# VH-VL binders against q9umr5: the designs that were tried, part 89

Target 1, 268 residues: q9umr5
Amino acid sequence: SYKPVIVVHGLFDSSYSFRHLLEYINETHPGTVVTVLDLFDGRESLRPLWEQVQGFREAVVPIMAKAPQGVHLICYSQGGLVCRALLSVMDDHNVDSFISLSSPQMGQYGDTDYLKWLFPTSMRSNLYRICYSPWGQEFSICNYWHDPHHDDLYLNASSFLALINGERDHPNATVWRKNFLRVGHLVLIGGPDDGVITPWQSSFFGFYDANETVLEMEEQLVYLRDSFGLKTLLARGAIVRCPMAGISHTAWHSNRTLYETCIEPWLS
Key: E = the ipSAE of ESMFold2; O = the ipSAE of OpenDDE; V2 = 0.75 times the mean of E and O plus 0.25 times the DockQ between their complexes.

## First folded at step 3 (VH-VL)

Design pa5 (framework fv_nofazinlimab)
Fold by ESMFold2-Fast, scan of step 3:
Structure pa5 (fold): chain C 268 residues (1-268), chain A 122 residues (1-122), chain B 112 residues (1-112)
Amino acid sequence: as target 1 above (268 residues)
Amino acid sequence: QVQLVQSGAEVKKPGSSVKVSCKASGGTFSSYAISWVRQAPGQGLEYLGYIIPLFGTANYNEKFKGRVTITADKSTSTAYMELSSLRSEDTAVYYCARVGYDSRGYEPFDYWGQGTMVTVSS
Amino acid sequence: DVVMTQSPLSLPVTLGQPASISCRSSQSLVYSDGNTYLYWFQQRPGQSPRRLIYKVSNRDSGVPDRFSGSGSGTDFTLKISRVEAEDVGVYYCMQGTHWPYTFGQGTKLEIK
């Protein structure tokens, strides 16, 4: 039999968006128990990420406890950051495959067509003034806003991403690293036509330097210092990279070719 | 200069709802966060929540969650605070206040509206 | 929630003498960026509050230099070097470090 699958949605999203994904799993792995978590839907997805981590943690504990063989996580967009934190804060998680669908793992910095209805053009250069404050950090978007031109403010003010990435010290860092390293496979999915996640390479732990040149994961200090285990996971053969062109941000969970290529092989 | 102008006084019955407006002039409306603070007669200040029109998002003090809704209309540069299921204890002057932007960054409550008296009585 | 405690609650002062108001927080107000988000507001009778001091010790534009703020961590003070008649009103401290924003109970300054 197949391990249960837990699905965590993204920003301004809900469990409803995963109908096609559930259909694909049922076709290729019949009998798989899939739980799409119906928490922090729609505007509630703007709540602070640590609040979301606590809520999702309470929901996943009984599911993991009932599955001694292990579980798989499929975490979409912002949900991938929630899942990163879950794997670090849970001393007893039994996650085999953590499948990250187009998640801004190193943060977000960019004006996107998808968000233009919400954000005016040219927000990119000015969001740091809002986000890097205590009240700004009460919004999930600001928890992973990573302005490469104000890295000092990001490092000091980020209450979430800088901490889980080990970019700023935290008392629990050693325990978080040990917990995260228990994951069987880290499957990273993303692509250049996403249109929302900027830079798209953030889904693969790449990010902008101060000149807005993208540096890949292996050039990041977080990787080089092995702050939460990326270098160890890569050496272990546990990181899978699956980039795909032609997929927009809202289509990652409903594209059959992507599912067959990047997700299906990891749902043992 | 920024000016915040609020709607006029309201008298409401218990169990009803009230919606107070706060119109901003001067500066770029999307560059502000608008907070709501209330003051019962002869009492201190109590924070309700805020909206950042730029994000289209609001956050609320836990004490008022489920009863307060804060919205913004960018086309009229107006923020709104709606409080439902009114009780006599909700009788207060309701203030809007800006979190502004200048050389110091964003700082809370540099400009305040004149206040709106909401009286809840049977 | 962070509790802000002011003392005294009633402060009768003689014109021209100094006045001092204390504000203590139940938790440190130092944020991870190194800033302390502690503010002082004045409310004159019948008027909206007016911010006097931001980030512990910085005076807002138009605030007389007789007003000064000081303190660190959990203990803060607002001082008026020479009280004038126009200073009558209620003074509030506020913290912006921890959600939700919370105010002290207020100190009523009166001329005796």
Scores: ipSAE 0.013, ipTM 0.534, lowest interface PAE 6.9, mean pLDDT 88

Design pa6 (framework fv_nofazinlimab)
Fold by ESMFold2-Fast, scan of step 3:
Structure pa6 (fold): chain C 268 residues (1-268), chain A 122 residues (1-122), chain B 112 residues (1-112)
Amino acid sequence: as target 1 above (268 residues)
Amino acid sequence: QVQLVQSGAEVKKPGSSVKVSCKASGGTFSSYAISWVRQAPGQGLEYLGYIIPMFGTANYNEKFKGRVTITADKSTSTAYMELSSLRSEDTAVYYCARVGYDSRGYEPFDYWGQGTMVTVSS
Amino acid sequence: DVVMTQSPLSLPVTLGQPASISCRSSQSLVYSDGNTYLYWFQQRPGQSPRRLIYKVSNRDSGVPDRFSGSGSGTDFTLKISRVEAEDVGVYYCMQGTHWPYTFGQGTKLEIK
């Protein structure tokens, strides 16, 4: 029998978006128990990420407890950040494959229709004034806003991403690193035609420097310092990179070739 | 200009509920949040919570969580504060106030409603 | 919750004289963005509160120059350089750094 699969959705999303993914899993791994978590749907996806982490944690605990051989996580877009934190705060998780499906792992710096809807007078260049305030940090999207031109504010004010990436000190950092390192495989998926995740290399722990030049994971300070275990995982052979061109942001969970190439091999 | 206009005074019995409205005019209703603050006779100001009308997202002061519900109707540009299980200690003037957030940053309480007196008496 | 303590609670002042109100917080109001989210409000009898000062020392539009705010961390002051008759009312400090927003007890400014 196959390990259960837990699916975590993204911003303004719900469980319904994953119907094609469930079809693919059923075809290649019949009998797999797939749970698409129906929490923080639609507008509730704007709630602070630490609140979402707590809610999703409560939902995954009984699923993991019933699966002593382990579980797999498939976490889409913003949901990939929720799963990053879950793996760090849970000292007893039994996750084998963590499949991050086009998630902004080093943050987001780009104008999107969602941001314009939420903050209609703001451009990416001035959103730091809202996001790095006490008010802004009550919104999920601001929890991973990473303005490369105001990195000092990001490091000091980000209540979520800077902490979970080990970019700012936290009392629990050593425990979070130990917990994250329990994961069997970290499968990173993304691509240049996503159109929403900016820079797209954020899905692979790459990000802009102060000149908006993208530096890849191995050039990031968090990797070089092994702040939460990326260098250790890579040395262990546990990081899988699966970039694919031609896929837009809303198509990652409904592309058969993507599924067969990047997801299917990790669903033992 | 932004203006907040509240509903009229209410007299309620203990154990009942009250629903106060706050109608916004000027500016875009979806471009800010509405907070609720109360003031008991001769006392100071106490914060209840807020709503972001565009998304229907609300957050409450823990002291009132379970008794207060804040909602908004975007079609009428109106926010509502409902307080249940009323006690005599809930007698107060209830104010709505704007929390602005835009490219200039975060601006709490730059505009206030005129207040609504709620009296809880048997 | 952050406790905001004002002193004095009652402030009788002679017209044309200066007035000073203290506000102390139980925790630092400096947020990690470097800003201090401390505000001052005036409430005239029978009226809604009106914001006078935002982020410690910035005067709102239309607020007379005689009002000034100062302070840092946990200790803040509102000063009126020359009290006028229309300044009668209750003054409140408020913090917006920590959820939920909390207010001082209020200082009632009265003419002697």
Scores: ipSAE 0.447, ipTM 0.751, lowest interface PAE 3.0, mean pLDDT 91

Design pa7 (framework fv_nofazinlimab)
Fold by ESMFold2-Fast, scan of step 3:
Structure pa7 (fold): chain C 268 residues (1-268), chain A 122 residues (1-122), chain B 112 residues (1-112)
Amino acid sequence: as target 1 above (268 residues)
Amino acid sequence: QVQLVQSGAEVKKPGSSVKVSCKASGGTFSSYAISWVRQAPGQGLEYLGYIIPILGTANYNEKFKGRVTITADKSTSTAYMELSSLRSEDTAVYYCARVGYDSRGYEPFDYWGQGTMVTVSS
Amino acid sequence: DVVMTQSPLSLPVTLGQPASISCRSSQSLVYSDGNTYLYWFQQRPGQSPRRLIYKVSNRDSGVPDRFSGSGSGTDFTLKISRVEAEDVGVYYCMQGTHWPYTFGQGTKLEIK
């Protein structure tokens, strides 16, 4: 009776990370069919986001086809950006709730252990030299790297995030907007103690200006211009914001209070 | 210090294939890409393609019309270049070269292998 | 593909004299990030190529300061202020801005 749930993991992640989430769903919504997609696991999560979108698209089509009354998406971290693109490129998706679990929706600008491992000599201040180079966009993390001190380079070089956010023109923008607006609910989750997503308000479509002052969603040009439908969704009452303090980046999918407060109400 | 060591010289017949190896030592194999470049005797340099081992992504110069395949084995820090349907015009020294990523950005060909002579002769 | 044209192709030089090699590209090498992906390589007889200069004018570690690179857009120059015997070899420019990477035809530097 409950709509199926599709789970999309994040960077260096796999289905194992969601065992607690599945237990919570089983307790509150027994009988829910939950599919955690085991694609682009571990190091393969570094592959370009458009490649990941194509692979996940092929996996979700048969699941959506078998559930004519709709499905829910729970998309964690980098996976939230994959789901953003899925909703835009699929003319026929039947997603009711899109639950974005601490995803950098406006991009990332923070020093993390992932970046130190992959680019040991780089700091956030100079990573734009790699990410916005001819080969940088082959790495998923560079597809959503958003240096607020080099916004012109981000707009010119981003092959993924600037396009799905409508920050740079694309021939498919009108169709992508129409498709994205088919979603029932956009549930945004994140918090100040995440420690990885920088700024944490990126999970709520906020981001740094050139002085590293955070501007919230309603102050963003993408919202004001309604580039992919955020203003329209908010006007329909379809955007849910659920910030929670005290949760680190790897704990969003294993915190019971977070689940009960921010996720459970949007599963039907 | 990064060092790239290639396999030994090969003599092949027209129509066969050749697979050349390039083993990396020193540095972090996963933090750079490996490119392949060839040089016919007395001629200039010609680019074949690359692989980014950490991603498994390979891209090729269209000139080789699907004849070249570049792979990597992360466990042995070794990249491979296979060229099929060999012709006499494929006679050349084949080099592997690193493409590094660091605080300066994308930096191609900062270290080269010693080269592998491939002779295509009937 | 971007065509890289070098001149001269043969450069006889007396020891201690300066040498200059030109490289021209059929398209601008300025990438959207503002960088110019132009490189210079040296190949001594029987050896692998060695990178001397990256991004137009930056000297690689261990490269003597007598080597310098300059230029912008489509026109680039490699200069050797005082040629030494060990500098004998073929010099190549390369562009990394446009796929696929392409090289100039090479300039053979020899001692006269």
Scores: ipSAE 0.368, ipTM 0.720, lowest interface PAE 3.3, mean pLDDT 91

Design pa8 (framework fv_nofazinlimab)
Fold by ESMFold2-Fast, scan of step 3:
Structure pa8 (fold): chain C 268 residues (1-268), chain A 122 residues (1-122), chain B 112 residues (1-112)
Amino acid sequence: as target 1 above (268 residues)
Amino acid sequence: QVQLVQSGAEVKKPGSSVKVSCKASGGTFSSYAISWVRQAPGQGLEYLGYIIPIWGTANYNEKFKGRVTITADKSTSTAYMELSSLRSEDTAVYYCARVGYDSRGYEPFDYWGQGTMVTVSS
Amino acid sequence: DVVMTQSPLSLPVTLGQPASISCRSSQSLVYSDGNTYLYWFQQRPGQSPRRLIYKVSNRDSGVPDRFSGSGSGTDFTLKISRVEAEDVGVYYCMQGTHWPYTFGQGTKLEIK
């Protein structure tokens, strides 16, 4: 009776991380078919995001086909960007709720404690040299690296995020917008104590300007131009914003209060 | 001045492994990728793979079937290419080359090592 | 993999005359950023390759003006306006747009 739930993990993650989330769903919505996609696990999460989108697309097609009433997506961290692209490239998706758990929807710019073994020094000011090249764009992290001091390079070199956000023109942009707008609800979750997603407001389509001052979604050119449908979704009442303090990056999928407040209401 | 200095020539038996080093100087090692390219005697160039030292993560040409491992040590500014299960057809000069992005844009292979001859003989 | 095809494979040239090398790719080399990642390398006998041209037509520092690159999409050309003795060697085109990066088979330039 409940719509199936598809879960997409994040960077250096796997299906095992969602055991608590599955327990919560089973308690509140018993009988829900939950599929945690076991693709691009651990180190393989560094593969290019378009490659991940292709693989996840192949996995979700049969699940959606078996659920004519619709499905829900719960997409964590980097996985939220995979799900953004899935909703745009699939002409026939039947997603009701797209629940984005602390995903860098406008990109990432910052040194973080969680990823310091990947960024052993404060490399944020120099990472653009690696990321904004064809070989750098073969790594998922670089696909959403958004240096606000080199925005021209981001716009020209990003092979993924700038395209799905409509920040750079693409032949498929109109079709991607139409497909994305088929979603029932866009549920955005994130918070100031995440410690990884920088700025944390990226989870709500906010981002740094050139002075590293955060501008919220409604001040973004992507929203004002309605490039992929954010303004249209907000006007329909289809965007839900659920910020919560006190939650670290690895705890979004295992916090009961977060689940009850931000996720449970959207799992019909 | 950027320089890439490689280890010396090696003679190996079929079935063994070889590990070639490439030490970078004069540049910011972690800001660039290091690629490996080989050339059999009298033949053309063949791309093996690259590493981005900042992540310690490498990509390989599928042709080498998990026989190639590329690593980097940022503390010594040195990249390594290890090729296992050696065959006579692996006899080649192995080159390291820098790949990077600077003020002129994307610039793969702007600096090359001197090459390391690896001979596989029975 | 993208196949890079060079022509001719052997290029005997009289000293002081022009030389032209063609390179064709099996797929377009235009990357999503609008740039074309096509490169030309020179390998003199017994030496490491040296990059001459990056992104189709840009000469590297220290490369003489007599070398020029041109082309678009899948068809590219390297031209030497007046061949000098030190130009003897093998010339390779390379694409950096599609993984894995691939080279042409090489063109051997020799003085007649």
Scores: ipSAE 0.132, ipTM 0.616, lowest interface PAE 5.2, mean pLDDT 88

Design pa9 (framework fv_nofazinlimab; at its last look DockQ between E and O 0.39; V2 from the best seeds 0.00; counts 0 for: pae E 8.8 > 2)
Fold by OpenDDE, look of step 4:
Formats: structure tokens, sequence, C-alpha cells
Structure pa9 (fold): chain C 268 residues (1-268), chain A 122 residues (1-122), chain B 112 residues (1-112)
């Protein structure tokens, strides 16, 4: 039988968004028990990410306990960060494939058309003022806002991303790295036509330098220092990078070709 | 130059709801957050919650157990505070205050509204 | 929730004399960025509160230099070097480090 699949949604999402994905899984892997976690939906997805991590942890623990053979995680957009943190804090998780579906794994610094309804024009350059404060850090968006022009503020004020990345020292860094390394495979999915994740390479742990030049994963300090295990995972052949062009952000979970190419191979 | 103008006094029955408005002028509404604080007669200040309009969501003091709803209309630069299931203990002056950023950092309560008296009585 | 405790709650002062208000928090107010988000507010009779001090010791523009804030961690103090008639009102400390943000009970400053 196939391992159970747990799905974690993104910002402002609900379980309904994954109806096509469920259909694809059912067709290609019949009998698979798929659980789309219906937590922190809609506006509740703006709750602090650590709060979300705790909630999702409570939900996945009983699922994992009933699946001693292991489970797969499919985590979309913001959900990918939640899942990475989840795997970092859980010392007994049994995740085989962690599928990060268009997630801002290295953070967000975007001012995209998709986000215009959320952010005013030209807010990207000023959002650090709100996000890197106690008031801002109470919202999930700010928990992974990564302003390359204010690295000092990011490193000191980011209460989530900087910590799970091991960019700021904390007493749990070693243990979190150990826990995260329990994953069988890290499947990174994203693409240049996403339109939301900015830069889109963030889905592959790439990100801007101080000049907004995008550097790849292997050039990042978190990789070079192996602060949370990326270098180790790569060395053991556990990282899969699956870029796909022509897919908008809201279509990653409903594209059949993407599913067959980047998701399905890792659900066995 | 920056001003916060609140709606007028309200008299409500227990169990009803009240919605207070706070219109901001003289600044960029979307660049700031709006906090709501209340003060019962002769008492201290109590933090209800705040909204970051660009996020379209508020952070609430859980003490109010979901009775408070804070919203914002960016098109009119107006924030709202609605309190439901009113009790006599909710009788207070309700204040809105701006949270903004200057060269010194992100700072709260640099400007206050004039306050709105809400009286809850049977 | 973080409890803010002010003392005294009533402060009668002679004109021209100094005044001091203490504010203690139940836990450290140092945020991850190294800042301490402690604020002092003044509320004159019949008026809205007014911020005097931000982040422990910084005076807002227009605030007389006779007002000063100090402290660290969990202990904070607001001082008025020479009390004037216009200083009558209630003073509040507030912490903005831990949600939900909380105020002290207030200190009522009166002229003897």
Amino acid sequence: as target 1 above (268 residues)
Amino acid sequence: QVQLVQSGAEVKKPGSSVKVSCKASGGTFSSYAISWVRQAPGQGLEYLGYIIPIFGEANYNEKFKGRVTITADKSTSTAYMELSSLRSEDTAVYYCARVGYDSRGYEPFDYWGQGTMVTVSS
Amino acid sequence: DVVMTQSPLSLPVTLGQPASISCRSSQSLVYSDGNTYLYWFQQRPGQSPRRLIYKVSNRDSGVPDRFSGSGSGTDFTLKISRVEAEDVGVYYCMQGTHWPYTFGQGTKLEIK
C-alpha cells in the first residue's frame, strides 16, 4: 500500500484548493490516504507561523503514529515553511518525502501583481518597518519577510525564518538540524512564472544578495555553514530540484503535468 | 497634520453590538497600523487589538474571546472596532491610535483619536 | 500576559519639586532585536492619552526635557525634574514587546 499523504495549505487557502491534487493522487496511487489539514484557513493563515507549527504538529502526530512505514508531506506556498519548521521541531517524525510546493523557503521580498491586493504599490521597500517589529511579527507574512537591504533587522527581528534557517544562533539549532535531517527526500518545486514567490528561486533556497542579485542554494550561507542540514542532504542525494515553467502560483496544485513530473515520483 | 477622528458617543443595550469608526488623515493609511484601547470611567487603559490595514487582518486580545472585530477600509482610510454581546462592563471611552514608522523606528501611539464614549445600560 | 505594576498609584507633588514613577514588568521586555519596547503615556484630565517616552528613554518631540525615562529588563522609571501645573494627570507605562500589550495601572499626579 502507499504511504499516507499529508497536505498543508498556503496563505489564505483551504482544503478546497487541493481538490485536483487529491484527484490526481487517487488516480495514480489508488488507495492512498490523503489528509488535507483544515487548520488556519483563510485569514487564520496570518497567525504567527510558530502558532501554526504547533497546531499542525498536533494534527500530524496521530497520523504519523498510525503510519509506522512513514508518510509524505505536500506543503504548498507558506505551508512549505510551516512544514520545514515542523520537521525541525519534531524529533520523532517519520516523513519520507517532504514536497515543498512553490514555497518561499528562503523568504519573501516581493512586490508582485498578485500581492497588490494585499500590499500597496512600492511597499516592498518599506515593509521592513512594519515586519521587523513586535507588531509585525505577530503575522505570518512578516515571519518570512527577508529584506536583503536590511539584513541586520532581519537577523535580529525575524522570529521564524532566521531561526529555522539557523541564521541567528539559538539553543535548539543543533537539535533542529538533527530532526530535519530525518527526512528521506526534500523535493523542491517552483518556477520562474510563479508570479508570487519573489524571487522564485526562493523555492530552491536561492535568494537576493545586497544588490538583489539572485544567488543559488550552494552560494547561501545557510548551505555553506550547513546550518540546518541542506549541505548534508545534498551530499546524500536527498534533495530533488524540480523547476517548472509556465505555472502560476495558484496552479501548482492543479497542474497535471507538474504532478506527474515533480510530485508523483515521490509518493511511492 | 495627522489626525484621527472617531465617531460619536453611543448608548447601547446589553447584548447588542457597537461599531466605532476612526478616520485617519494627514498620512499614508496603509503604511501604519491602528490600535484600539479602551478606558472605563475612572479606570486605566486596556489594549483591545490592532490592525495592519495592508494585511487586512487584526491581532486581538484574547481576553475579549472573539467579541471584538477590527477592520479597516483603505479606500476611506478608516478603521473600525466592533464589540458584540455588550455588557455593562464594556462601558468605556474607546480610543484609536496610530502605530507608525519614523527615522527612529516603528513606534506606536504617536497620534490618538479623541475617544468615543460607549455606554451600555438596560 | 505580562503584568505591568506601577508605583505609586497616587503621587501628590509640590510645584517645582521632582517626581518619580516606577514601572515593573513581570518578565523582561527586551525584544529579539535588542530593543526594549517600554512606553510612557500622559493623560491630562478630559484628554486623550499622549505618548511621552518610547523605548524606555526616548522623548517624543514637544515633550519637555524635564521628563526622562530610564530602566532596563523589568524595571523602569519616569522622572519629572520639576513638576509644573500642566503635568497634572495620570501617567501609564505600557509594554509593546509581548502580545497582548499591556498597561500599568496608572499613576495619578496631583499638586499639593
Scores: ipSAE 0.755, ipTM 0.879, lowest interface PAE 0.9, mean pLDDT 94
Fold by ESMFold2-Fast, scan of step 3:
Structure pa9 (fold): chain C 268 residues (1-268), chain A 122 residues (1-122), chain B 112 residues (1-112)
Amino acid sequence: as target 1 above (268 residues)
Amino acid sequence: QVQLVQSGAEVKKPGSSVKVSCKASGGTFSSYAISWVRQAPGQGLEYLGYIIPIFGEANYNEKFKGRVTITADKSTSTAYMELSSLRSEDTAVYYCARVGYDSRGYEPFDYWGQGTMVTVSS
Amino acid sequence: DVVMTQSPLSLPVTLGQPASISCRSSQSLVYSDGNTYLYWFQQRPGQSPRRLIYKVSNRDSGVPDRFSGSGSGTDFTLKISRVEAEDVGVYYCMQGTHWPYTFGQGTKLEIK
């Protein structure tokens, strides 16, 4: 009688990517009901993140309602940001473990192989021109683009990440913080060999300063101000940090050692 | 330097579809967005949607979602707007317009195509 | 959707005299970045629209300085200090702050 698991995919992804993860869960926690949400697949993953949050919210409500003992979330890459917002906007979520698989929690700034595929003629230094406008903010990748050389533009123009991280004020911030704090465990997973998430420490709420020096979570204003509850969660012992080297971005959901070390212990 | 050139006028029957092209020249096609706006005879402007070619996906006004598809071909620097299930009220001039990006950010609608008349009649 | 209301809808003006067009939005057009994404366009008979003003008050290159934009929040004005014969056409305001982007009904400027 394990709690159900809800899986949220990432950018240009679909439920098929999680076949190995489902196999691992079945082996260690037989009988677990695992639902991989088939919403915003492929190119539809470029839809604005607030639109995705609304769609995923509608999908998770009946699942959570059928599981009064609670559910677990496993959210991969961009999906981790969807889940961050989902936990904040839902007044009645019953999530125990929120497992964030290599998600850019403080944003993305990098010309990785992933971005080269998406727009091979673009350089990371020029994306701020597109992203920090109302036009750019209608695309998911711009919702979490965080250029450390134009941090003022990020703070003012981001319609999603700056708001859910409490980096810019929002009328709902107090309610979002209260809702997010209901989570049982925040499990953060990522590593230096990811090759896509830049900086990789973004998966642990670390990020670049203006000189591209990474400052870890405890040095972030978001943490120090306890804007959405990170400091409170850490004090409760509810934050789990599980870094692992040697894992590329597309392998987080298909590596058995990663699963056994970082995911399996948090699935009740 | 920058120029947007649209395809010629179309006459279509109700229930059919139309695909209008907008060819860009004089700039880096992937560095900007292309918007589509229409204007019915004697009426005002209505926004249909836009595409950012480097993302390969468009954003649509909900009023047209399900009927309008905006695409871009980076190799030919051409954006397309396809409208399906045509009705008489879709009779309009369809315009493409650029949302440019430079060091200051974006500059929307700085260049417009010449317009394409689409007539829907039985 | 944000409703953009222009007044007047018909504006007959004597050559050389000033003209003023009002645009009102159903909600604030101030974006989170502090910018106001309000635009003014001119459409001459048989031609594509041409942008005159971007972000409330910034005049486009090549637009005569007799055109000026002003306003804040929900109330905006386009002024022509001295109307010339070439100014005949329909003027539209547009908001780009809230999706979907919306236009006013248009103001037809005519020489009387």
Scores: ipSAE 0.487, ipTM 0.756, lowest interface PAE 2.5, mean pLDDT 89
Fold by ESMFold2, look of step 4:
Structure pa9 (fold): chain C 268 residues (1-268), chain A 122 residues (1-122), chain B 112 residues (1-112)
Amino acid sequence: as target 1 above (268 residues)
Amino acid sequence: QVQLVQSGAEVKKPGSSVKVSCKASGGTFSSYAISWVRQAPGQGLEYLGYIIPIFGEANYNEKFKGRVTITADKSTSTAYMELSSLRSEDTAVYYCARVGYDSRGYEPFDYWGQGTMVTVSS
Amino acid sequence: DVVMTQSPLSLPVTLGQPASISCRSSQSLVYSDGNTYLYWFQQRPGQSPRRLIYKVSNRDSGVPDRFSGSGSGTDFTLKISRVEAEDVGVYYCMQGTHWPYTFGQGTKLEIK
């Protein structure tokens, strides 16, 4: 039998968005128990990410307890950050495949056509004024806002991303790294035509330097220091990179070819 | 220079509502967080809630049991606080205050309105 | 709600002498990001509050250097090294770490 699959949605999202993904899983892995967590839907997805992590943790505990052989996570967009935090804070998780579906793992710095309401061109250069404040950190978008031109503010103000990336000293760093490393595989999915995740390489732990030049995962300080386990995981052969062009942000969970190429092999 | 100008004093009967305005000038209004704080006569400060206009969402102190509503009108650079089901203990000066950015970073309550006295009596 | 307790509530001080105001919180004010969101405000008679100190110890622009803030965790202090006549008013601490944000009861500073 197949391991249960837990699905975590993204910003302004709901469980209905994954109906095609559920269909694909049922066709290729019949009998798989798939749970799409119905928490923090729509506007509630703007709540602080640590609040969301706690709520999702409470929901996944009984599912994991009923599946001693392990579970898989499929986590979309903002949901991929929630899931990575879950893997860090749960001493007792039994996740085999963590599938990160176009998630801003190294942060977001975007003037995106898709999220125009939130990130107008002039606002990305000024959004740090809102996000790097106590008030701004009460909103999920700001929890992973990463302005490469205001790194000191980011490091001081980020209540979420700088911590789970190990970019700021904190008392839980060693335990979180140990917990994260218990994952069997990290499957990174994304692509250049996403249109929302900026830079799109954030889905692969790449990000801008101060000149907005993208440094890939292996060039990132968090990788080189192995601050939360990326270098160790790569050395184990546990990181899978699955880039795919031609897919917009809302289409990652409804593309059959993407599923067959990037997701299906990891749902054993 | 940022300036916050509030509406004038009001006298209200118990059970009614009051809506206080706070007009901001200077800076980019949509980047402000506008907070509301009150002070009963001879007493300390009490935080009501805030709004960030670009997100359109307000957050409230639960103590007011769903009686407070905070809104913003970006076209007029004005924030509003409405308190319903007024009681005599709601008699207070109501302040708006900004959370904004300057040389000190992004920190709360760098500018305050002049205050609006609301008196609740029969 | 986090309770902020100030002492003393009334502080008569001779001009030119130091003043010290304590503020204690019922919970740690260290946020998950490592910052401590503790603030001090001054309210002169008949005026709106004015921020003096942000994040424990940082003086706002235009605030005289005779004002200083210190502390950590749950215990914080505002000091005035030499009280001037213009320092008369009520001083409030505020925490911004825990929702809802809360103020201390105030310390009324008077010239004796």
Scores: ipSAE 0.008, ipTM 0.429, lowest interface PAE 8.8, mean pLDDT 86
ESMFold2 (binder alone), look of step 4: mean pLDDT 90; pTM 0.929

